VH-VL binders against NAD kinase (nadK). Designs and how they scored, part 141

Target 1, 268 residues: NAD kinase (nadK), of Syntrophomonas wolfei subsp. wolfei (q0aze0)
Amino acid sequence: MKIILVNNRFKENTEKKAQEIAGQLSALNVEVIIDNGLDEPYAGTVDFIMVLGGDGTMLRAARRYGQRAIPVLGVNMGTVGFLSNIEINELAEYLPLILREEYSLEARMMLEVAVFQQQSLLTRVFCLNELLLRSNSPRMLSFALEISGQKLEPYRGDGLIVSTTTGSTAYSLSAGGPIADPQLDAFIVTPVASHIINKRPLVVSPEREISLHLLEEREAIIGIDGQIKMDFGAENRVLIKRAPHPLLMVNLKAKPFFTSIDRSLQRQ
Key: E = the ipSAE of ESMFold2; O = the ipSAE of OpenDDE; V2 = 0.75 times the mean of E and O plus 0.25 times the DockQ between their complexes.

## First folded at step 10 (VH-VL)

Design U3 (from M1 with heavy chain S30T T59K, light chain S30T S91T; framework fv_oberotatug; at its last look DockQ between E and O 0.49; V2 from the best seeds 0.00; counts 0 for: pae E 4.6 > 2)
Fold by OpenDDE, look of step 10:
Structure U3 (fold): chain C 268 residues (1-268), chain A 124 residues (1-124), chain B 107 residues (1-107)
Amino acid sequence: as target 1 above (268 residues)
Amino acid sequence: EVQLVESGGGLVKPGGSLRLSCAASGFTFTNAWMSWVRQAPGKGLEWVGRIKSKIDGGKTDYAAPVQGRFTISRDDSKNTLYLQMNSLKTEDTAVYYCTTHPRYSGYFLAFDIWGQGTLVTVSS
Amino acid sequence: DVQMTQSPSSLSASVGDRVTITCRASQSITRWLSWYQQRPGKAPNLLIYKASNLESGVPSRFSGSGSGTDFTLTISTLQPEDFATYYCQQTYDKPWTFGQGTKVEIK
């Protein structure tokens, strides 16, 4: 068995724990790769991914490895979040089962985000939470939203969020989006400070495609999962689809999403 | 209501074959790991084997006494679990239970749902 | 294989009694132990999972404790419907073995 331990090199506690766990796994003849935020993800084949930290670390891991259809376990290290399944102090108890592949998986829809310059592809990214289009100035944006070829009325405001149901409890929520069941596949399209006060979020089928472009020459940016940033201008287009593969999140124990959501949100 | 209903039990001669079925209702069968557990008359419980959900690879595991003779399968479109029993022996005589731990109840390695069982008697 | 040994094999008790059943594993199974109740002529019912977690719908008079190799099922105040056979099961490693059972009979 080969395992990637994903941690954050800027958080000493997660790095130290990764080293400890790596030692333990090595003693059990498990090959271990530690990914602490290197520029390039590990390119070799692996059997399991263990994420040590919070939601941010999970989002990074999902973007780096989610397309490989590898089980990903979130191990929380004392933070409040929605993407971890077990606590760090529970790992020892579950480790034998992990090695024996006695775990269940939960498929979480990811976004495929393609950014174009005219007709040329600039970049393609898979992400777990959301794409954000926002103004890079104090002025609001005017932009076009198209859903499966249907052109909506122009949007005017600070920006727009296209989120997965997993991402519904992230920035989309702060922007007034609905809380979605993570077991449901859907796009959540949430306006950010629209000039239309009652502009409502959209829940969109995962079978549809979403496209965005600016209607005027303005400086904007796109953000992905709150961690990736790139400039976005009038000559750019963004196409959002359901990723061809979901993130396979390891489920070692029950996690009641709705019964604990109020508590979790209050702690953030 | 969550329910498992076994069928297919009966009398069979040693060396014979029998196929048991377990019809599931009231929960998402596709996501559930399913097991067979048997109980010889007047004896304790014995795990027979397990089949994982499709998303988890659909792999099967068997207890040593039935390894190579029994096959567990599932038809998710019919919400049905199967146990194909070949080369039956007298010691296979038991009530056979279908069991699961449905995903909607949270994942844990225990059997929270049981059928009422079906009796298999292997006798000459 | 992990062997599970229950004690006692049988016991007699009266309504209102405190009943304790033990289960010992041949090796450490951490907390991967479940308890089941089986009434005569019926299928087993899950009582406790992960050594100490009460299954939904199970009366609070049932409780489980232990970790490693030694586990205990306790019925604080025995009720008429509690006369049955109880089984422990480990799910730490395959095969998922059961204890031999403990029959709780009326005194």
Scores: ipSAE 0.860, ipTM 0.928, lowest interface PAE 0.6, mean pLDDT 94
Fold by ESMFold2, look of step 10:
Structure U3 (fold): chain C 268 residues (1-268), chain A 124 residues (1-124), chain B 107 residues (1-107)
Amino acid sequence: as target 1 above (268 residues)
Amino acid sequence: EVQLVESGGGLVKPGGSLRLSCAASGFTFTNAWMSWVRQAPGKGLEWVGRIKSKIDGGKTDYAAPVQGRFTISRDDSKNTLYLQMNSLKTEDTAVYYCTTHPRYSGYFLAFDIWGQGTLVTVSS
Amino acid sequence: DVQMTQSPSSLSASVGDRVTITCRASQSITRWLSWYQQRPGKAPNLLIYKASNLESGVPSRFSGSGSGTDFTLTISTLQPEDFATYYCQQTYDKPWTFGQGTKVEIK
């Protein structure tokens, strides 16, 4: 059996724990690949992904590996978030279940984000939480939103968020979007500081295609999961679709979403 | 009200076949992992086999005495679990219970919901 | 296979007594153990999961403890409805084996 062990190299505690766990797994004849974010994503076949850290480390793992349909387990290292399932001190107890596949899977929708310059594809990225379009200057943006070819009235404001339901508790929430059940598949489209009263958040079918472009030249940024940023100008457009594969999250311990909302949000 | 109701038990000859059904209601059957457990008259409990939910891959596992002779299946559209028993032996005589595990294996794989049982008697 | 041994096989007790049943595994099962109650003529009911967690609706007079190989079920003040057979079960490794049972009878 071969696993990827994902950690955050900027957190010394997680780096040391990753090495300890890799040693324990190797003693059980489990081949371990460590991904601390420094190297390119591992390209070979893998059976399981273990993420040591918080929601941010899970977001990186999802972007790197989420389209491979590999089980991904979030292991909390101290700060309770929305994407971890077990605590690090419980790992030894649950490891036999992991090795024997005595766990369930939860599918989480991901976004496929394609950024173009005119007709040329510049980049394609998958993300778990959201795409953010925002102004990168004191001036507001004027931009167009299309949903499956339907052109909405122009937007004017600081920007727009296109989120998954998983991302509904991230930036979308701060911008006034709803908290959504992560078991639903949907886009949540949340304006950021809109000057137009009738521009309310939209909940949109995951089968739709969403397109954004600027209506006048301004300095703008596309942000992905709060971790990747790209300059975005009048020559660019972005297309957003449901990704071909959901993230397959491992459930070993029940984490009731609705009764824990306040606790999880406070810990972020 | 959460219920499991077994049916299909009866008297069969050694070497014969029998199919048990377990009708589920009051919970989300499609998310449940299901097991069969049996109890010979006057004896203790013995796990027979388990089927995972379709969402979790639908894998079946069996205890050694029934491996190759018994088959567990499910029909999610009818909320029904099945146990096909072939090549029956006198030692298969027991009350057969269907049971559930919580979908999350972190609930300890305990059997939290049980049916009333159905008696299978294998005798010539 | 992991073998589960219960002790005693039977006991007689009066209403109000404190009852303790033990269960020993042939190898460490950490805390992957459950306890069931089977009243005469009825299906088993789950009492305790993960060694010490009470199932919903189970009276607080029931408690479980232990880890590794040695586990106990305790009934602090036996009630008339508690006369039954009790089974432990490990869920550490398949086959998920049960103890042989402990019959609690009225004295």
Scores: ipSAE 0.291, ipTM 0.702, lowest interface PAE 4.6, mean pLDDT 89
ESMFold2 (binder alone), look of step 10: mean pLDDT 92; pTM 0.950

Design U4 (from M1 with heavy chain S30D T60K H101R, light chain S91H; framework fv_oberotatug; at its last look DockQ between E and O 0.02; V2 from the best seeds 0.00; counts 0 for: pae O 5.9 > 2, placed apart)
Fold by OpenDDE, look of step 10:
Structure U4 (fold): chain C 268 residues (1-268), chain A 124 residues (1-124), chain B 107 residues (1-107)
Amino acid sequence: as target 1 above (268 residues)
Amino acid sequence: EVQLVESGGGLVKPGGSLRLSCAASGFTFDNAWMSWVRQAPGKGLEWVGRIKSKIDGGTKDYAAPVQGRFTISRDDSKNTLYLQMNSLKTEDTAVYYCTTRPRYSGYFLAFDIWGQGTLVTVSS
Amino acid sequence: DVQMTQSPSSLSASVGDRVTITCRASQSISRWLSWYQQRPGKAPNLLIYKASNLESGVPSRFSGSGSGTDFTLTISTLQPEDFATYYCQQHYDKPWTFGQGTKVEIK
């Protein structure tokens, strides 16, 4: 068995724990690759991905490995979040199940985000939470939203979020988006400080495609999962689709999402 | 002994309804995700749908051909899985199998437990 | 939906032969593939799970390999009881689709 341990090199506690766990796994004849984000994603075949840390680390892991259809387990290390399944102190208990590959999986829809310069593809990224388009100045943006070729009225405001249901409890929530059942596949389109007062978020079928572009010469940025930043201008277009691969999140311990929402949100 | 036993199959006219049952024994049923798979005469296997365990939300998923017509349910107190089939079509004619993999055995890995199947014939 | 394509649809073989069946997915499914054997009038039996893991009780003459989109089921030495129809199934995403099947017949 081969396992990737994903941690955050900027958080020493996760690094130390990764080394410790790697040692333990090695003693059990498990091959371990540690990914602290410094290097490129491991290109070899692996059986399991263990994410040590919080939601941010999970998001990075999802972007790096989510398209590979590998089980991903979130192991929380004392942070507040929605993407971890077990606590670090529970790992020893569940390790035998992991090694025997005896666990359930939950498929989570991801976004496929393609950014274009005119007709040329600049980048394509898969992400678990959201794409953000926002102004890079104190001025509002004017931008076009198309859903499956349907052109909506121009948006004016600070920006727009296109989120998965998983991401509904992330930035979208802060922007006034609805909380969505993570078992549901859908896009959530949430305006950020819209010029139109109380402009409502949209819940969109995952079968549709979402396109965004600016209607004026303004400087903007796109953000992905709050971790990737890219300049976005009038000659750029972004196309958002459901990713062809869901993230396979390991479910060793059932977590009651809705009963824990209040608790989790109060802690944020 | 681990066992699944389907029942309820029979002859029904197009547009009719039928309810299949699957009795489970020998494993912890309430923790198991359950699926239905069907096989038309002389044809291949086709996944019909699944129902998760209650602890995992008890959600249901269906194949497109049966979406809106078939309903999967379960009674954990009776260790029984059900398939309610409405608005039946001739193309629904098949042997219907209930199948599962026990909890903590990898729900997405494979189906290792199968019933003997029950034949549903939809004909005028 | 993920489409599964088996090859061949049917083959003739003799006892003692090495038999190879292939399954191709329309997209990468990593190793989330199972192989089943179905004898006439019987329910399917699981042979291989997660591409290469032999199910308990299954003879060692059965083996599976592959990852991503291309998978192979191999019977090293065909036995009389192995004449049956074989199916692959992906478990990566719903619907959990099957291949169309491969019938192994007596030559």
Scores: ipSAE 0.020, ipTM 0.577, lowest interface PAE 5.9, mean pLDDT 90
Fold by ESMFold2, look of step 10:
Structure U4 (fold): chain C 268 residues (1-268), chain A 124 residues (1-124), chain B 107 residues (1-107)
Amino acid sequence: as target 1 above (268 residues)
Amino acid sequence: EVQLVESGGGLVKPGGSLRLSCAASGFTFDNAWMSWVRQAPGKGLEWVGRIKSKIDGGTKDYAAPVQGRFTISRDDSKNTLYLQMNSLKTEDTAVYYCTTRPRYSGYFLAFDIWGQGTLVTVSS
Amino acid sequence: DVQMTQSPSSLSASVGDRVTITCRASQSISRWLSWYQQRPGKAPNLLIYKASNLESGVPSRFSGSGSGTDFTLTISTLQPEDFATYYCQQHYDKPWTFGQGTKVEIK
């Protein structure tokens, strides 16, 4: 069996713990590849991905490996994360189940993001939480949103978020979007500081295509999962679709999603 | 209102075949792992096999005494688990239970939902 | 295969007694063990999972302990409805074997 251990090189305890776990797995004749972010993603065939750290490390693992249909387990390193399933101090208990494949999978929709310059594809990227279009200057953006060829009234404001249901508890939530059950497949389209009062968040079928482009020359940025930034201008257009494959998240321990969000809703 | 109901038991001669059904209701069947457990008259419980959900790979596992003779299958559109029993032997005589634990109820390898059982008798 | 041996195979006790049933695995199974109760003519009922976790709705007089190879089910104050056969089952390695059972009879 071959496992990738994904960690964050900028978190000292995470890197040391990855080495400890790699030693334990090697003693059980498990081949281990460590991905701390320094090297290109491992290109070979693997059976399982273990993410050591918080939600940010999981987002990077999803972008790197999410389209490969490989089980991905989030292991929390002491602080509560929304994308982890077990705590680091529980790993030894669950390791026999992992090695014997006695775990279940939960599919999480990902976005496929294609950025064009005029008619030419510049880049294609996948993300787990959201795409953000935002102004990169004090000026508002004027931009067009199309959903499956249907042109909405122009938007004017700081930007727009297109998120998955998994991303509904991230930036989309802060911008006024709804909390969504991550077991649903949908896009959530949330305006950011809209000048137009009646532009409300939209929940959109995952079969739709979403297109964005600027209506005026402005300095803008496309953000991916809060971790990748790309310049975006009047010559560009972005197309957003459901990614071909979901992220396959490992479930070893029940994680009560709805009790976690009740606390935030009680604050009103 | 969570229920598992077995059917299809009966009397069969050695070497014969029989197909058991297990109808499920009151829980999400298509993501549940389903198992068969049997109990010979006056004897203890014996795990027969398990089928995983489709998203978990649909893997089938069997106890050695039934390997190659029994086949577990499922029809998610009908919420039904099946056990095809071929080349039956007298030692296969037992009450057959289907059993499961819902996917999100914590430790799901234990069995908390059981059917009433269906009797299979293999004799001349 | 992992073999599960229960002791005793049968016992007689009075209402109010403390009852202890043991289960021994032929190799270490960590904590991956469950306990079931089966009343005559009924399907099994889950009591304990992961060696010591009481299933919801099971009376607090039931408890489980142990890890590795040696496990114990305890009924602190036996009640008339506790007359049944008790089984342990390991979920560490396939096949997921049961113990032979322990029949608890009222004296």
Scores: ipSAE 0.433, ipTM 0.754, lowest interface PAE 3.3, mean pLDDT 89
ESMFold2 (binder alone), look of step 10: mean pLDDT 89; pTM 0.920

Design U5 (from M1 with heavy chain S30D G58R, light chain S30T S91H; framework fv_oberotatug; at its last look DockQ between E and O 0.61; V2 from the best seeds 0.00; counts 0 for: pae E 4.5 > 2)
Fold by ESMFold2, look of step 10:
Structure U5 (fold): chain C 268 residues (1-268), chain A 124 residues (1-124), chain B 107 residues (1-107)
Amino acid sequence: as target 1 above (268 residues)
Amino acid sequence: EVQLVESGGGLVKPGGSLRLSCAASGFTFDNAWMSWVRQAPGKGLEWVGRIKSKIDGRTTDYAAPVQGRFTISRDDSKNTLYLQMNSLKTEDTAVYYCTTHPRYSGYFLAFDIWGQGTLVTVSS
Amino acid sequence: DVQMTQSPSSLSASVGDRVTITCRASQSITRWLSWYQQRPGKAPNLLIYKASNLESGVPSRFSGSGSGTDFTLTISTLQPEDFATYYCQQHYDKPWTFGQGTKVEIK
């Protein structure tokens, strides 16, 4: 059996623990690949991904591996977020179940984001939480939103967030979007500081295609999960769809979403 | 109200076949792992097999005495679990319970919800 | 296979008694053990999971303890509805085996 062990190289605590866990797994004849963010994603076949850290580390793992249909377990190393399932001090107890595949999976919708220059594809990325379009200057943006070819009235403001239901508790929430049950599949489209009062958040079928482009030359940024940035200008457009595969999150024990909302948001 | 109701038990000759059903209500069936457990008259409990949920691959696992003879399946549109029993032997005589492993509890391997059972008698 | 041995196989007790039932595994199962109660003519009910956690709705007079190979179920003050057969089960490794049962009878 081969496992990717994902940690955050900027937190010495997680690197030490990752090496300790890798040693324990090696003693059980489990091959371990450590992904601390320094190297390219491991390209070979793996059976399981273990994420040591908080939601940010999970977001990186999701972008790197989420389309490969590999089970992903979040292991909390500190402040509890929305994406961890077990605590690090419980890992030894649950490890036999992991090795025997005695766990369940929860699917989490991801976004597929394709950025174009004119008609040419520049890049395709996947994200778990959201795409943010925002101004990169003191001036507001004027931009167009299309949903499955249906052109909405132009937007004017600081930007727009297109999130998954998992991302509903991230930037979308701060911009006035609803908290959504992560078991639902949907887009949540949330304006950022809109100067057009009737532009309210939209909840959109996951089967739709969402397109964005600027209506005036302005400096803008596309942000992905708050961790990737791309320049975006009048020559660009972005197409957003449901990703071909959901993130498969491992559930070793129940973690009730609704009873934990206030505590989890308070810690972020 | 959470409920599991077994049906399809009865008398069958050795070598025969029988199909049990388990109707589920009051919980999200399509996300649950389901098991069959049996109890011979006056005897203890014996795990028969388990089927995982759809997202977990609907894979099955069986106890050795029934491997190759019994098949567990599920119809999530009808909230129904099935046990197809072939090549029945007298030692398969038991009350058969369906039971669940709720996905949203800290004891997903335990058997927390049980039906009332259905009796299968294998006799010549 | 992990074999589960319960002791005693039966016992007689009075309402109000403290009852202790033991369960021994043939190898370490860590804490992956459950306890069930089966009243006469009824289906089993889950009492305890992960060795010591009470299932929802189970009275606090029931408690479980142990880790590794040795486990106990304790009923601190036996009630009339507690006359039943009790089973331990390991769910550490398949097949998920049960103990042979302990019958608690009225004295």
Scores: ipSAE 0.310, ipTM 0.715, lowest interface PAE 4.5, mean pLDDT 89
Fold by OpenDDE, look of step 10:
Structure U5 (fold): chain C 268 residues (1-268), chain A 124 residues (1-124), chain B 107 residues (1-107)
Amino acid sequence: as target 1 above (268 residues)
Amino acid sequence: EVQLVESGGGLVKPGGSLRLSCAASGFTFDNAWMSWVRQAPGKGLEWVGRIKSKIDGRTTDYAAPVQGRFTISRDDSKNTLYLQMNSLKTEDTAVYYCTTHPRYSGYFLAFDIWGQGTLVTVSS
Amino acid sequence: DVQMTQSPSSLSASVGDRVTITCRASQSITRWLSWYQQRPGKAPNLLIYKASNLESGVPSRFSGSGSGTDFTLTISTLQPEDFATYYCQQHYDKPWTFGQGTKVEIK
């Protein structure tokens, strides 16, 4: 068995723990790779991904490795979040099950985000939470939203969020989006400070495609999961689809999403 | 209402075959790991085997006494679990229960849903 | 295989009594232990999972404790409906073995 440990490169305690866990796993004849902010994702084949940290670390891991259809376990290290399955102090209890591959998986839809310059692809990214289009100035944006060839009325506002159901409890929530069941596959399209005060979020089928472009010569920014930032202008287009592969989240421990959502949200 | 209903039990001779069915309702069956548990008359509970969900590969595991003779399968489109029993022995005589793990919990915690059971009697 | 030894095999008690049943595993199973209640002619019902978690709908007079190899089911105040057979089961490793059961009878 080969395991990648993904930790938070900005938190020293997670690195130390990763080394400790690596030692333990090595003693059990498990090959371990530690991704502590490697320049590039590890290119070799692996059987299991263990994420040490909070939601941010999980999002990074998902973007780096999620397309490989590898089981990903979130191990929380004292943070509040929605994406970890067990606590660090529980790892020893569950480790034998992991090694025996005695776990269930939960498929979480990811976004495929393609950014174009004219007709040329600039970048393609898979992400777990959301794409954000926002103004890079105090001025409102004017942009076009198209859903599977259907052109909506132009949007005017600070921006727009296209989120997965997993991402519904992230920035989309802060922008007034609905809380969605993570087991549901759907796009959530949430306006950010729309000129139309009562512009409602859209829940869109995962079978559809979403296209965005600016209708004016203004500077904007594309944000991915709150961690990646890129400039976006009138010459750019963004196409959003369901990723071809979901993130396979390991489910070792019950995580009652709806019963604990109020507590979790209040703590953020 | 969440429910499991076993059927197919009956009298069979040693060396014979029997197929049990378990109809599930009231929950998302295709996501559930399912197990068979049996209980000989006047005896305790014995785990027979399990089948995982589709997303987990639908792999099966069996207890040693039934390994090679029993086959667990499922039809998610029909919300039905099956137990094919071949080369039956007298010691296979038992009430056979269909069961699943907690719907909103991990798949290794316990069995929270049980059918009423179906009696299989192996006798000459 | 993990062997589960349950004790006692049977006990007599009266309504209102405190009842304690123990289960010992042949090796450490951490907290992967559940308790079931089975009334005569009925299917088992889950009482406790992961050693100490009370299943939804189960009366609070039932409680579980233990970790590693030694586990305990406690009924604080026995009620008429509690006369039944109780089983422990480990979910640490296959096969998921049961204890031999404890029959709680009326004194």
Scores: ipSAE 0.371, ipTM 0.756, lowest interface PAE 1.5, mean pLDDT 91
ESMFold2 (binder alone), look of step 10: mean pLDDT 90; pTM 0.925

